VHH binders against Probable E3 ubiquitin-protein ligase RZFP34 (RZFP34). Designs and how they scored, part 13

Target 1, 302 residues: Probable E3 ubiquitin-protein ligase RZFP34 (RZFP34), of Oryza sativa subsp. japonica (Rice) (q5jl96)
Amino acid sequence: MGAMDVQLESTAVQHGQAKINVEEHALVSLLSDEKYATEKTEDVDPDDYEKLEEGIMQYGCAHYRRRCRIRAPCCNEIFDCRHCHNETKNSIKIDAVKRHELPRHEVQQVICSLCGTEQEVRQVCISCGVCMGKYFCEVCKLFDDDVSKQQYHCNGCGICRIGGKENFFHCSKCGCCYSIVLKNSHACVEGAMHHDCPICFEYLFESTNDVSVLPCGHTIHVKCLREMEEHCQFACPLCSKSVCDMSKAWERLDEELATISDTCDNKMVRILCNDCGATSEVQFHLIAHKCQKCKSYNTRQI
Short names: E, the ipSAE of ESMFold2; O, the ipSAE of OpenDDE; V2, 0.75 times the mean of E and O plus 0.25 times the DockQ between their complexes.

## First folded at step 4 (VHH)

Design s24 (from g20 with D99I K100E G103A Y105E A106H E107G Y108T F111M; framework vhh_3k1k_2)
Fold by ESMFold2-Fast, scan of step 4:
Structure s24 (fold): chain B 302 residues (1-302), chain A 124 residues (1-124)
Amino acid sequence: as target 1 above (302 residues)
Amino acid sequence: QVQLVESGGALVQPGGSLRLSCAASGFTFSSYGMRWYRQAPGKEREWVAGISYSGSYTSYEDSVKGRFTISRDDARNTVYLQMNSLKPEDTAVYYCARIEYSAAEHGTRSMDYWGQGTQVTVSS
């Protein structure tokens, strides 16, 4: 025995997918001089150049290669980066009342990794002249020697993203950066990216996991959508509209249901279609009711 | 636990008749539609007939229409298949089935319960 599913098309293929680009979890990599070859260094003394690039890619943490640490304004402690702070201060192991995230935009002080000088946030150390991060964002207080991430600051999002600004656009209605491929081909829903995934509860706006934009415009992790499909759940958790084209499933269901249910006394029921919004009066069926307008079985009795 | 037990299979001459029975237990019989399927040697299982939970609606595969009649007796928790004008092509193991569809899971999932089957042979 067991459960059998009707033959369905892949849900992941039918959606517009949005890459929610966010600061990457970095591993140690060796990228030398990639961006400096394109930067104007003015008339640079060889000693100045040597100092500027001293220690490149050699400092930092698992999250970022950088030549500084930050002083957290929330607890006055020094960390390699905001992720390092959050791992120790905003973890499940911490008493809920003491849990807190580092407010990135409020960081005012950094400590040079080469000379130890604490100073106001800036790209080049005021004391020793070393560049503390090849990519630098004054707004987010972000330093990163790994420029292959193609980080940029999005004014609409208010945070740094990865992947190159030319490859993305900010959708003001959805509240996030989407792949440029989706610019004219997604359903916009107010604040669609500023909520938690309804399946795993991870905040989508800054998620590093792939996110799917459903036909209804709501958003969910691609992984979580696949878990729903494995459990034969094909309705959006937020609005109940079908997450993919169900027409073949509905045709198969028509055929099979013909032998299950029958006409009854006073058998008319009123239904609301979750897919098209139409209401209709249909004959009572033991298992499911079909929308007369769009033919969907994604309906409920009202 | 759902149990379906078929009986009534036999050897019959072409043109003969048989009545198959399927005794059900382990569920509220009157709340479910029931079906008959058959499987001949070397062929896939095929649907033969179905009856709604109320007994008012019946449906048949084209090759058996007019010859077979499905019925039910809810007092005995039994579904029947009356087979008339039997042909050699009707030779198969006949199975009783309860197929439940999950509307709560968007109507795309079924749960199948089958009996062990009963052999019908139509031959001279």
Scores: ipSAE 0.000, ipTM 0.139, lowest interface PAE 16.3, mean pLDDT 75

Design t01 (framework vhh_3k1k_2)
Fold by ESMFold2-Fast, scan of step 4:
Structure t01 (fold): chain B 302 residues (1-302), chain A 127 residues (1-127)
Amino acid sequence: as target 1 above (302 residues)
Amino acid sequence: QVQLVESGGALVQPGGSLRLSCAASGFTFSSYGMRWYRQAPGKEREWVAGISGSGSYTSYEDSVKGRFTISRDDARNTVYLQMNSLKPEDTAVYYCARDYSTYSAAEYRSGTSFDYWGQGTQVTVSS
């Protein structure tokens, strides 16, 4: 059986780029500080706090530390989490007609890891009183004892994200959460996150790998963007606009083209700039053509 | 010289079918993923479909899923786009492009690091 690689969230948010976090959500934690407290925490008897902490961080899987397992509504089998289910049931090694993903919002039953009691989804075990996940989201059915992830639930996305609610905002047009630094500075593309990555073809909205928002508003995995850059590819795979500030690269190209002595005098071509949309007529050159308006070499003949 | 030549564009009625072809030359075709894009008048260019170099992975824009199928014939250096159940909103110039995942530092230095595009083929869906 192969395992899916799960990448850690990047600690740095680069200027002009957004990171998109998935799968991890914030609703209730009975063992967290006051800012994560909900109405459910106020209902807990102080005498029960000792039991609530029993086994914290000691149970779960590679994806989540939690004190419960889930019963998958799609196949009636028990798994540690949605990712554990999908790694075994949605693998290419499984017959295509039997492959399926676990629908997170439809999970109705959990099994306490300490006492084994199966019960309706809830944060505190009805039988033994243990907290089954320090972070808990009733909507996504997510439990996680690792609160350092600063999980939160986004109503607009319908799923949980990581990185702290105050550090992100939901863009209704793009259909995802972006870093707060992009609130007034990103290009909006409807449904930008509800597409497959153009490099690796993995669906982006539910990806556990970091996702970058390009200046054009299209989205791609951070690792795939880095691979493009390592191969000196700097145009968006979907719309062809430049993926970053190319001014330094254009200066280098000016210098390189200036050393080439063979230009075709009196041969003109019409070009369309992928970056600014302007059309212009320029002298033919074998290597590249420069937009007269924005000075980009990201152009094509028309 | 890398060349991509699209063909197959035509005027068709709504509900009709059309198959576009893109003949590639000047590079090792089987080593590169291929993509289809389209641009309607007054609209931005949009990605339509992609196929990996191995042919094992395909991906589609949501508006064409279930109606369009991308495929490739490496023996003929050709990528295809089979378009079924055509709608008036599919009217556009369709472009073929080479995948980004195979550029080299040498290609960047020569100024050829940008995607290779064909000239396009016009598809019009109307009565």
Scores: ipSAE 0.000, ipTM 0.298, lowest interface PAE 11.5, mean pLDDT 75

Design t02 (framework vhh_3k1k_2)
Fold by ESMFold2-Fast, scan of step 4:
Structure t02 (fold): chain B 302 residues (1-302), chain A 128 residues (1-128)
Amino acid sequence: as target 1 above (302 residues)
Amino acid sequence: QVQLVESGGALVQPGGSLRLSCAASGFTFSSYGMRWYRQAPGKEREWVAGISGSGSYTSYEDSVKGRFTISRDDARNTVYLQMNSLKPEDTAVYYCARGYSSAGYAAEPTRSGTFDYWGQGTQVTVSS
């Protein structure tokens, strides 16, 4: 496939930037027995309820609103969060030999932001009774008072995700959570999300930018896909298959080739179709060659 | 402003059929996937069916697969749920929702705001 003077319409899966509007108190914690706003706490002293909510959204760093700091097991230093640690310890400003990331699953100790008590990882401070994070995951050691993100833990991914558990499913073959609209309808590629975006090179598995699943099953940032389409590039950077339904483009190309053609009727060439994998022999044409099986012009001479 | 309005809910006999509609406004409809959810009394809201923005991909919850069909009419900014072979267990308020990103996001501190838009719902009752 090359640049073409045709108006193309994308028929690939489109999701856009989704927004979820839920009540602040509807999702508090991943584990029901660790949610401080559950019906099981209805017998709690009113003064204890007031203490649980003390300082909500008022503490933390630029990254998280939370009422605790963490002790990094890798260097035994205290940080507001994993990102704060990595900004100081895993930056290009640090000698390569001393650079390291915080191993989040290995965090064992937290420090309450209200009373200063250091303690084993838990949602509610053992000393003063404050909730240290409205959303809490004991596996990821994640604390976050901003529950509008609709955080949940995915056991298959091994990390916390945002956007609401009911809106996603875990695909074991692709190795990630996908939108529920792709359940039983996407092409599965082993480890599709455990690689870098082929355009911007950001690691996709933990990306905060919207990711699209192509018809071939390979994955790419939505913005990077838009940039490719803007530059008339409609082939997957990883496998060369078309990124959308090209039927209309191929029909227009048929019309163009029929109108102003320079064909060598007596010369045959062998082609490989990037879209269906078929090999065929077709008459040589100056501009493009059509696959005999799937009718795609996304082909190459072999 | 984003608005979703469901209609078509009714009382039907077991084995009957019903078509729900969801009229959308305030956004570029063809750019978003659409979903149907339902909530029965005393139960959590559950996902029922989804359709991609292009209409090329559809997905269903296992208990409705083969009985329900989701479709869309982008010229009318409307998504439909065709429900066949209805059972008493299908009794619920049905909600339309605008779709999410194709991949899950890591829990990221800088991302916030409204992530989805929901309709008001339409009641479906199947006689027992």
Scores: ipSAE 0.111, ipTM 0.481, lowest interface PAE 3.8, mean pLDDT 78

Design t03 (framework vhh_3k1k_2; at its last look DockQ between E and O 0.44; V2 from the best seeds 0.00; counts 0 for: unsure alone 60.3 < 65)
Fold by ESMFold2-Fast, scan of step 4:
Structure t03 (fold): chain B 302 residues (1-302), chain A 128 residues (1-128)
Amino acid sequence: as target 1 above (302 residues)
Amino acid sequence: QVQLVESGGALVQPGGSLRLSCAASGFTFSSYGMRWYRQAPGKEREWVAGISGSGGSTSYEDSVKGRFTISRDDARNTVYLQMNSLKPEDTAVYYCARDYSVASAAEYGTRSETFDYWGQGTQVTVSS
């Protein structure tokens, strides 16, 4: 590909931020994490363990493998999961007045898939002793036999995550669980995960799609970042800073601009660098202006 | 289809050096972090080093800090582990794995990928 037009004219960024009491959040996380841990079946008697595993991975729906169904408190009907309810009750084919989502925090009753006993939400059936979900979260009312997802409940997030709790840490300022690799080494932006993806507008905090943390600290879906790059857009939609290391692109642009004749315009222009924030006086060029401080072409005329 | 192929393991004397490589395919390499793990006989798999997407951040297990260096070459879809001042305790099979910057919500839907994509590993032996 040839040289890119890197003259980025962008509006001032605007973003919402979630306000959280850090001390209260940390206390809730500390107190409830162990209480809601679901991997504690190692201390069970072997005879009881055989019963607990009866029917594992054999029940559920397209969304979850689980050994229970739920009674929806909003409509008193039974569904395999919250998403099965929402597909049926929150579809465009349903009258707008009757459309609704299942309020997961209000689920009070589950039905054992093996014995049919309806009961209060719990991991082990009160009647037959089967485990209704090998992973279970009392807070999220989540049952899932597919533990290869490495589910865990993050008290800081207030929801269940996948990928193994040892691989992530909760960043209170960014408002989400980030890779341990990013601990003490990321640009921390308050509420970075509590907003919509700037490209597709899906809410990032509860997204099931992979999310990238940009060098500027803002967040975006991996696939949306790839789409931006395919369209030669390398500036963060929220703050205009470069989304990756642009050194090689800037080198190519240096080479291409060196081969282009001047427009015979000796006019000087003032630029603002989106990457470092410095202002500079540079010679006018039709294609791009280079920051004198950081050498970025991610600049705008002011 | 994610594939990770480790190479570079060998037998070395204490104090020696090795460079491990992990060639990745089947995903947008530059958008993901990468990690190295190791597993010695009779022990659990241990995290060794990690590097973020774009290579801006690195992190290491305490016992390897100052001796090991993780790096990446996004043009070649490869992550490296430079190991210096090797000790008998570093004897293990070394694995690379893809890393996610943010933990996804435990929600419904078709799970397109697993978190722990592991390669076959490469054996590092430091003689006693």
Scores: ipSAE 0.607, ipTM 0.796, lowest interface PAE 0.7, mean pLDDT 80
Fold by ESMFold2, look of step 5:
Structure t03 (fold): chain B 302 residues (1-302), chain A 128 residues (1-128)
Amino acid sequence: as target 1 above (302 residues)
Amino acid sequence: QVQLVESGGALVQPGGSLRLSCAASGFTFSSYGMRWYRQAPGKEREWVAGISGSGGSTSYEDSVKGRFTISRDDARNTVYLQMNSLKPEDTAVYYCARDYSVASAAEYGTRSETFDYWGQGTQVTVSS
């Protein structure tokens, strides 16, 4: 490094991104020469490690970090990411006829954040050689520098997921990647992830918010389920099955009912158990009726 | 803010039993499943067992199926691993982790949590 490079490097380190920009500019010049020279080499370029880290986590938007922007194939404008596009082009404030989402698989052009070169989608910039995203999916056209999310592409879903491929499996009937914990034990509901959350009405399949798979197999956001439980709603909004193990609550109810006299002891009613689906003829009680098959109080008179 | 503390590891004889505990804090424990992993010296970390947050679904790696039992106590924010019929091959450091029922879509940074938070683990040694 010459005197000017040393001064810029020291000053840039003290002032943040300025040092990175100077370093990146110098590397762009070197990479142009090295890329031409190394086109004859078979193995990993020693400088590729430095380019992997150049500018990492320094670029992107509020949604996530990446070292490129995208040209939207739908409207031919440049955005930091697909979400940035959708916030401006698919909001309620846009004329309904003109609202649209960016079709992620149709992205063909990206703009390197370091050198500004517009190019076809690829992980490494053709001009300056920088890695535009430490995670890259050529199918989804997704670039992301934050690999702590453990992104992977699921062919069954057709989109990228987070949390590590080894921790999930794709359930073709439910239509999504579920935890390996559920692999042999979940209640399989056809298209369970291709619905809106029954509480907040946001589409679950592409949600970045945590989703719970209920014992019945239906799905709901974790936050929405917690809100239900806070209001003492313990039945699935779609099928009325209990959302959790209610054994302790049923035991408490047994004790409470044992102390209550019912003046209509000779009436019989037919009940449907929401948990097991059985019908029973039981003695009428003012407060609650217990399923004779599975012993749940989650029942209704029919 | 998420913290996971494993305990209960010990030296045991082949055929013996041991119960591991994992105390969790920093999140609504009952809203999430939990997993156990293990890592033998010089080996990659491998999944052992998992339990769902609701409905009591459990799953086990084939080599421990029938010998290990995962359970949870939501009042104590604790997940357990009961290990019976222990073999020398079960020797490892055991870790717990939070489980997510559904893999979230990858395009947006709506999470501030660490997906693979790991505690220090607890050593299990099965030897004569």
Scores: ipSAE 0.693, ipTM 0.833, lowest interface PAE 0.7, mean pLDDT 81
Fold by OpenDDE, look of step 5:
Structure t03 (fold): chain B 302 residues (1-302), chain A 128 residues (1-128)
Amino acid sequence: as target 1 above (302 residues)
Amino acid sequence: QVQLVESGGALVQPGGSLRLSCAASGFTFSSYGMRWYRQAPGKEREWVAGISGSGGSTSYEDSVKGRFTISRDDARNTVYLQMNSLKPEDTAVYYCARDYSVASAAEYGTRSETFDYWGQGTQVTVSS
């Protein structure tokens, strides 16, 4: 019975090295040399420089250091700033029907604090040559001699911001300027800043209080977030996701639960994780249920 | 009052490692992001790294990516900068600063809302 030597002819499959000619499309990024025309700082005559700086930080109100006042377009009265106007016109002494806010973008006339000249909104007084605000925004009609705030105008926001342009980026979807720290990592939520704080119900976009972006992308006042934490509330009021890294808390909870034998009998329950969205079937526990995917205890029975 | 105290700066050889620390006080540390800056002699202060308040987000200047790591310990109110593979170009005074997640409106901005809280810095020198 003949041992048929099946000569397995090893057909050498010539793997044709397809030379993927990666045509280096040299994207000649047309670096449009927008020659920032260094406008030659024409040698501003030293005398002109002194005039520009005259009275710097010596004028203004409690809100701004500036060398001009504004004529309010709404009532044609003169005020030190928009806030002074609003405080005055919204006073309890004013008839409710007459109360109003100054439309900030509609200011067209300013009064020089040094010489009293009334003129169109410009950074420099046309009469005495004084700079009316070291920081000036034509869009917002904002004057401020205190540049320590590192003011900048954000076109995306439509308003002036503080903290330095280099430190923030505008997120078009969220509708606000976020820290550059968040540029590549924030949870982007449409209109995230264009809503009320879920705790105090103050409108966030115009809030004077510090705002935090939560890991879930929702926004909240820092003070309100702190208050939540003080009350051991660690879930987002809007989406129920954890507002901070709870991993250490969950580890502690693991340890605590390990000591508690109160596993009611073989009852299985279905849970939804608020943090990762996963559903799990887990043994019923009286205290808490752990997500099987992300190990969070921020779960609910479903 | 907000206080930031940097430490850990030293003289090291190229290729060496350092860990900087910044101890924070006078505010709710966990609620704020933190940043590291550096200033070399004759140069402007530049941003190096940042970490969000939650610690879930980090960012780095391109020149330090892959070499530096920012981290935080909220229990200790401390932010760290682990610096590996140090180069002579990394020679600078390193500063930590409080960050803000959202830029405040200029009309509402107070001094406390600015990035004006800096420590004294810590000197890092990388030299053969």
Scores: ipSAE 0.529, ipTM 0.810, lowest interface PAE 0.6, mean pLDDT 85
ESMFold2 (binder alone), look of step 5: mean pLDDT 77; pTM 0.776

Design t04 (framework vhh_3k1k_2)
Fold by ESMFold2-Fast, scan of step 4:
Structure t04 (fold): chain B 302 residues (1-302), chain A 127 residues (1-127)
Amino acid sequence: as target 1 above (302 residues)
Amino acid sequence: QVQLVESGGALVQPGGSLRLSCAASGFTFSSYGMRWYRQAPGKEREWVAGISGSGGSTSYEDSVKGRFTISRDDARNTVYLQMNSLKPEDTAVYYCAKGYTTYSAAEGRSTGYFDYWGQGTQVTVSS
């Protein structure tokens, strides 16, 4: 299939950015449509322009507005988009041995939604002259009439992203595009985005859901991070480092522990701090132990 | 108290298979995702596999995909790691983890600001 890339709806690793984009959706759509129409009409016959825009936003599936369907090279079946294929062929409901994803870059054939002509991947139908997708990426075989998404192709990622090329940069070590505000201010982890979310196990690189970069550099869905926090879970599922600044929580815990009398036999225990990696010997307490170096309670007995 | 007890570690030949078990107690097992980690001598601890609380989703480190399978039995409060086509580089102590810190503000106390790990079980792949 290749026309529905789940990562197009994913904000390339910046939670706050995704919320801002949603708020401005209508305005961005209007501006994008105006620019597209202006450029098209300057150099084209009115009859040709009318045909190019025929059926705009009127075709497609729940995932994409587009004027074509795709032939999946993996199974030779026709789907509205890559996501539609994956929902039926690569879901947990399918036997593991039969599960497969549509390889977007291998899509060679599309079917025009207006005239039904099957043809090589191209933006404008060879038969009827309609534009099959206002945004078109020849590399990803992606068609989308909804240009408010501010889609762009990232050569480093090898896929299309949303949110506008000027607002993001490609981090070669992390293997993904991040908001420009994270340039030179994030912890890099090799291939951080080419792994599954540690909470829901959805593959992050191609996720349609917003992704957050944790202070440790590991990545997780924004919604999964919020769910963890709602259940008072504040350690990275992969490396156990704190997911945010815990200073206020540690101060509250200092107060809590100061009011609890432990009838322990002056027993000492050795601890390892998950936040700074230091080991120390501290007095045993039933509830929690404080790192002597960084003052974190995110520690374990060793 | 939360307890995790790993078992099943052994010396096996390359290409062999082994199943690890982790018996959990002290928490509502079916409500939590479970994970396996390993640590080889002189190396950092690394994540190996994870399974969601429902058992409907699983995830694996790239070097073990297709060879290892994580599963769970909520009736027995046990998570398993089936290891096939074992390689010498799989030699490590394997740890089961609940993997979350918890704090009960409503009860005015911490249930832990640290992950819960078991004691580990040694897997050695050698001819």
Scores: ipSAE 0.000, ipTM 0.210, lowest interface PAE 14.8, mean pLDDT 74

Design t05 (framework vhh_3k1k_2)
Fold by ESMFold2-Fast, scan of step 4:
Structure t05 (fold): chain B 302 residues (1-302), chain A 128 residues (1-128)
Amino acid sequence: as target 1 above (302 residues)
Amino acid sequence: QVQLVESGGALVQPGGSLRLSCAASGFTFSSYGMRWYRQAPGKEREWVAGISGSGSYTSYEDSVKGRFTISRDDARNTVYLQMNSLKPEDTAVYYCARESYSTASAAEYRTGSDFDYWGQGTQVTVSS
């Protein structure tokens, strides 16, 4: 019949695979709601607090809510954020020699969205006293009024992450932050996040798209994993190990192969199992070959 | 019985264009990604282009990016490779392949050694 539709109970994402979110760097938020909400003595002047919060969530771009724009050190032009710059300057529509990315750590000047004052990077405008981003990172020059992202700084990554510091840990071998549930229980692959997606070839470490960690430790975009599943491809493009538990799929394949006769000579072939590494000799079949050790159909002829 | 039949190969002058076709039968075509590979005399087989079953994702080897375009027509069970600005270095037998249940390593993906159901190929010669 050829490769058939395989029904899985859950995708790799639905099985609670590690969620890797890469955001801009952040060390400390100076003007968080939590900081002011804990001061129940009302020591902060209400007028000063009102000034800080003026225009909150009303400014920015599609990428960030913030009350400032940035001056790009690479081209001396003003943009709402690093992503806005890169969409304009690092596009295939631009002549290759003029393409460039904004170096986040080199941003030195910001422009207040409320009063228009250009100034050195800082959280509170020197002129009008407004907070330019409720979440602020001095190192990555990140401003974001949407604190629900629970952004934090990872010294190991050198960039901001989302989801709360307590919910993630930095794996030095993999080169990224993983969900805390994977601490001491993931397959470590050196530089797993400092590589291109094997399907779309986009660099994963700085990707704005969700990334999944496969059982083998290799990483891939969630959307690319779904594309593979749509094509009945369930093996890692980098190491060929199955991307999820295939037990039910293999049982279904057992049933279907039992009713199908070979159209070719009934000969033996040698196979290598991509899942367990065992080699075996099995009866030739046009559709698939089963590993005698682990029962996987994720095999190849050798 | 799975069959892939390539066609459209010809002798063309440098700078010319060709469209290759691969007619598929014996399986649910729209459920599978399709790939094009090529092999020049005395060289190993190399990956050229790929297209997902949905048609929403395409990929190309660096040397052909901007010159070749892969597409598919699921109503006719056919995948195409439109080749523009052909160079002598493009001279090879071009093969159509259906994606396997097993996805190879990145190196094997590029050579197509893990793919099942290869066609017989179609010869493309770029010469003055």
Scores: ipSAE 0.000, ipTM 0.110, lowest interface PAE 18.6, mean pLDDT 74

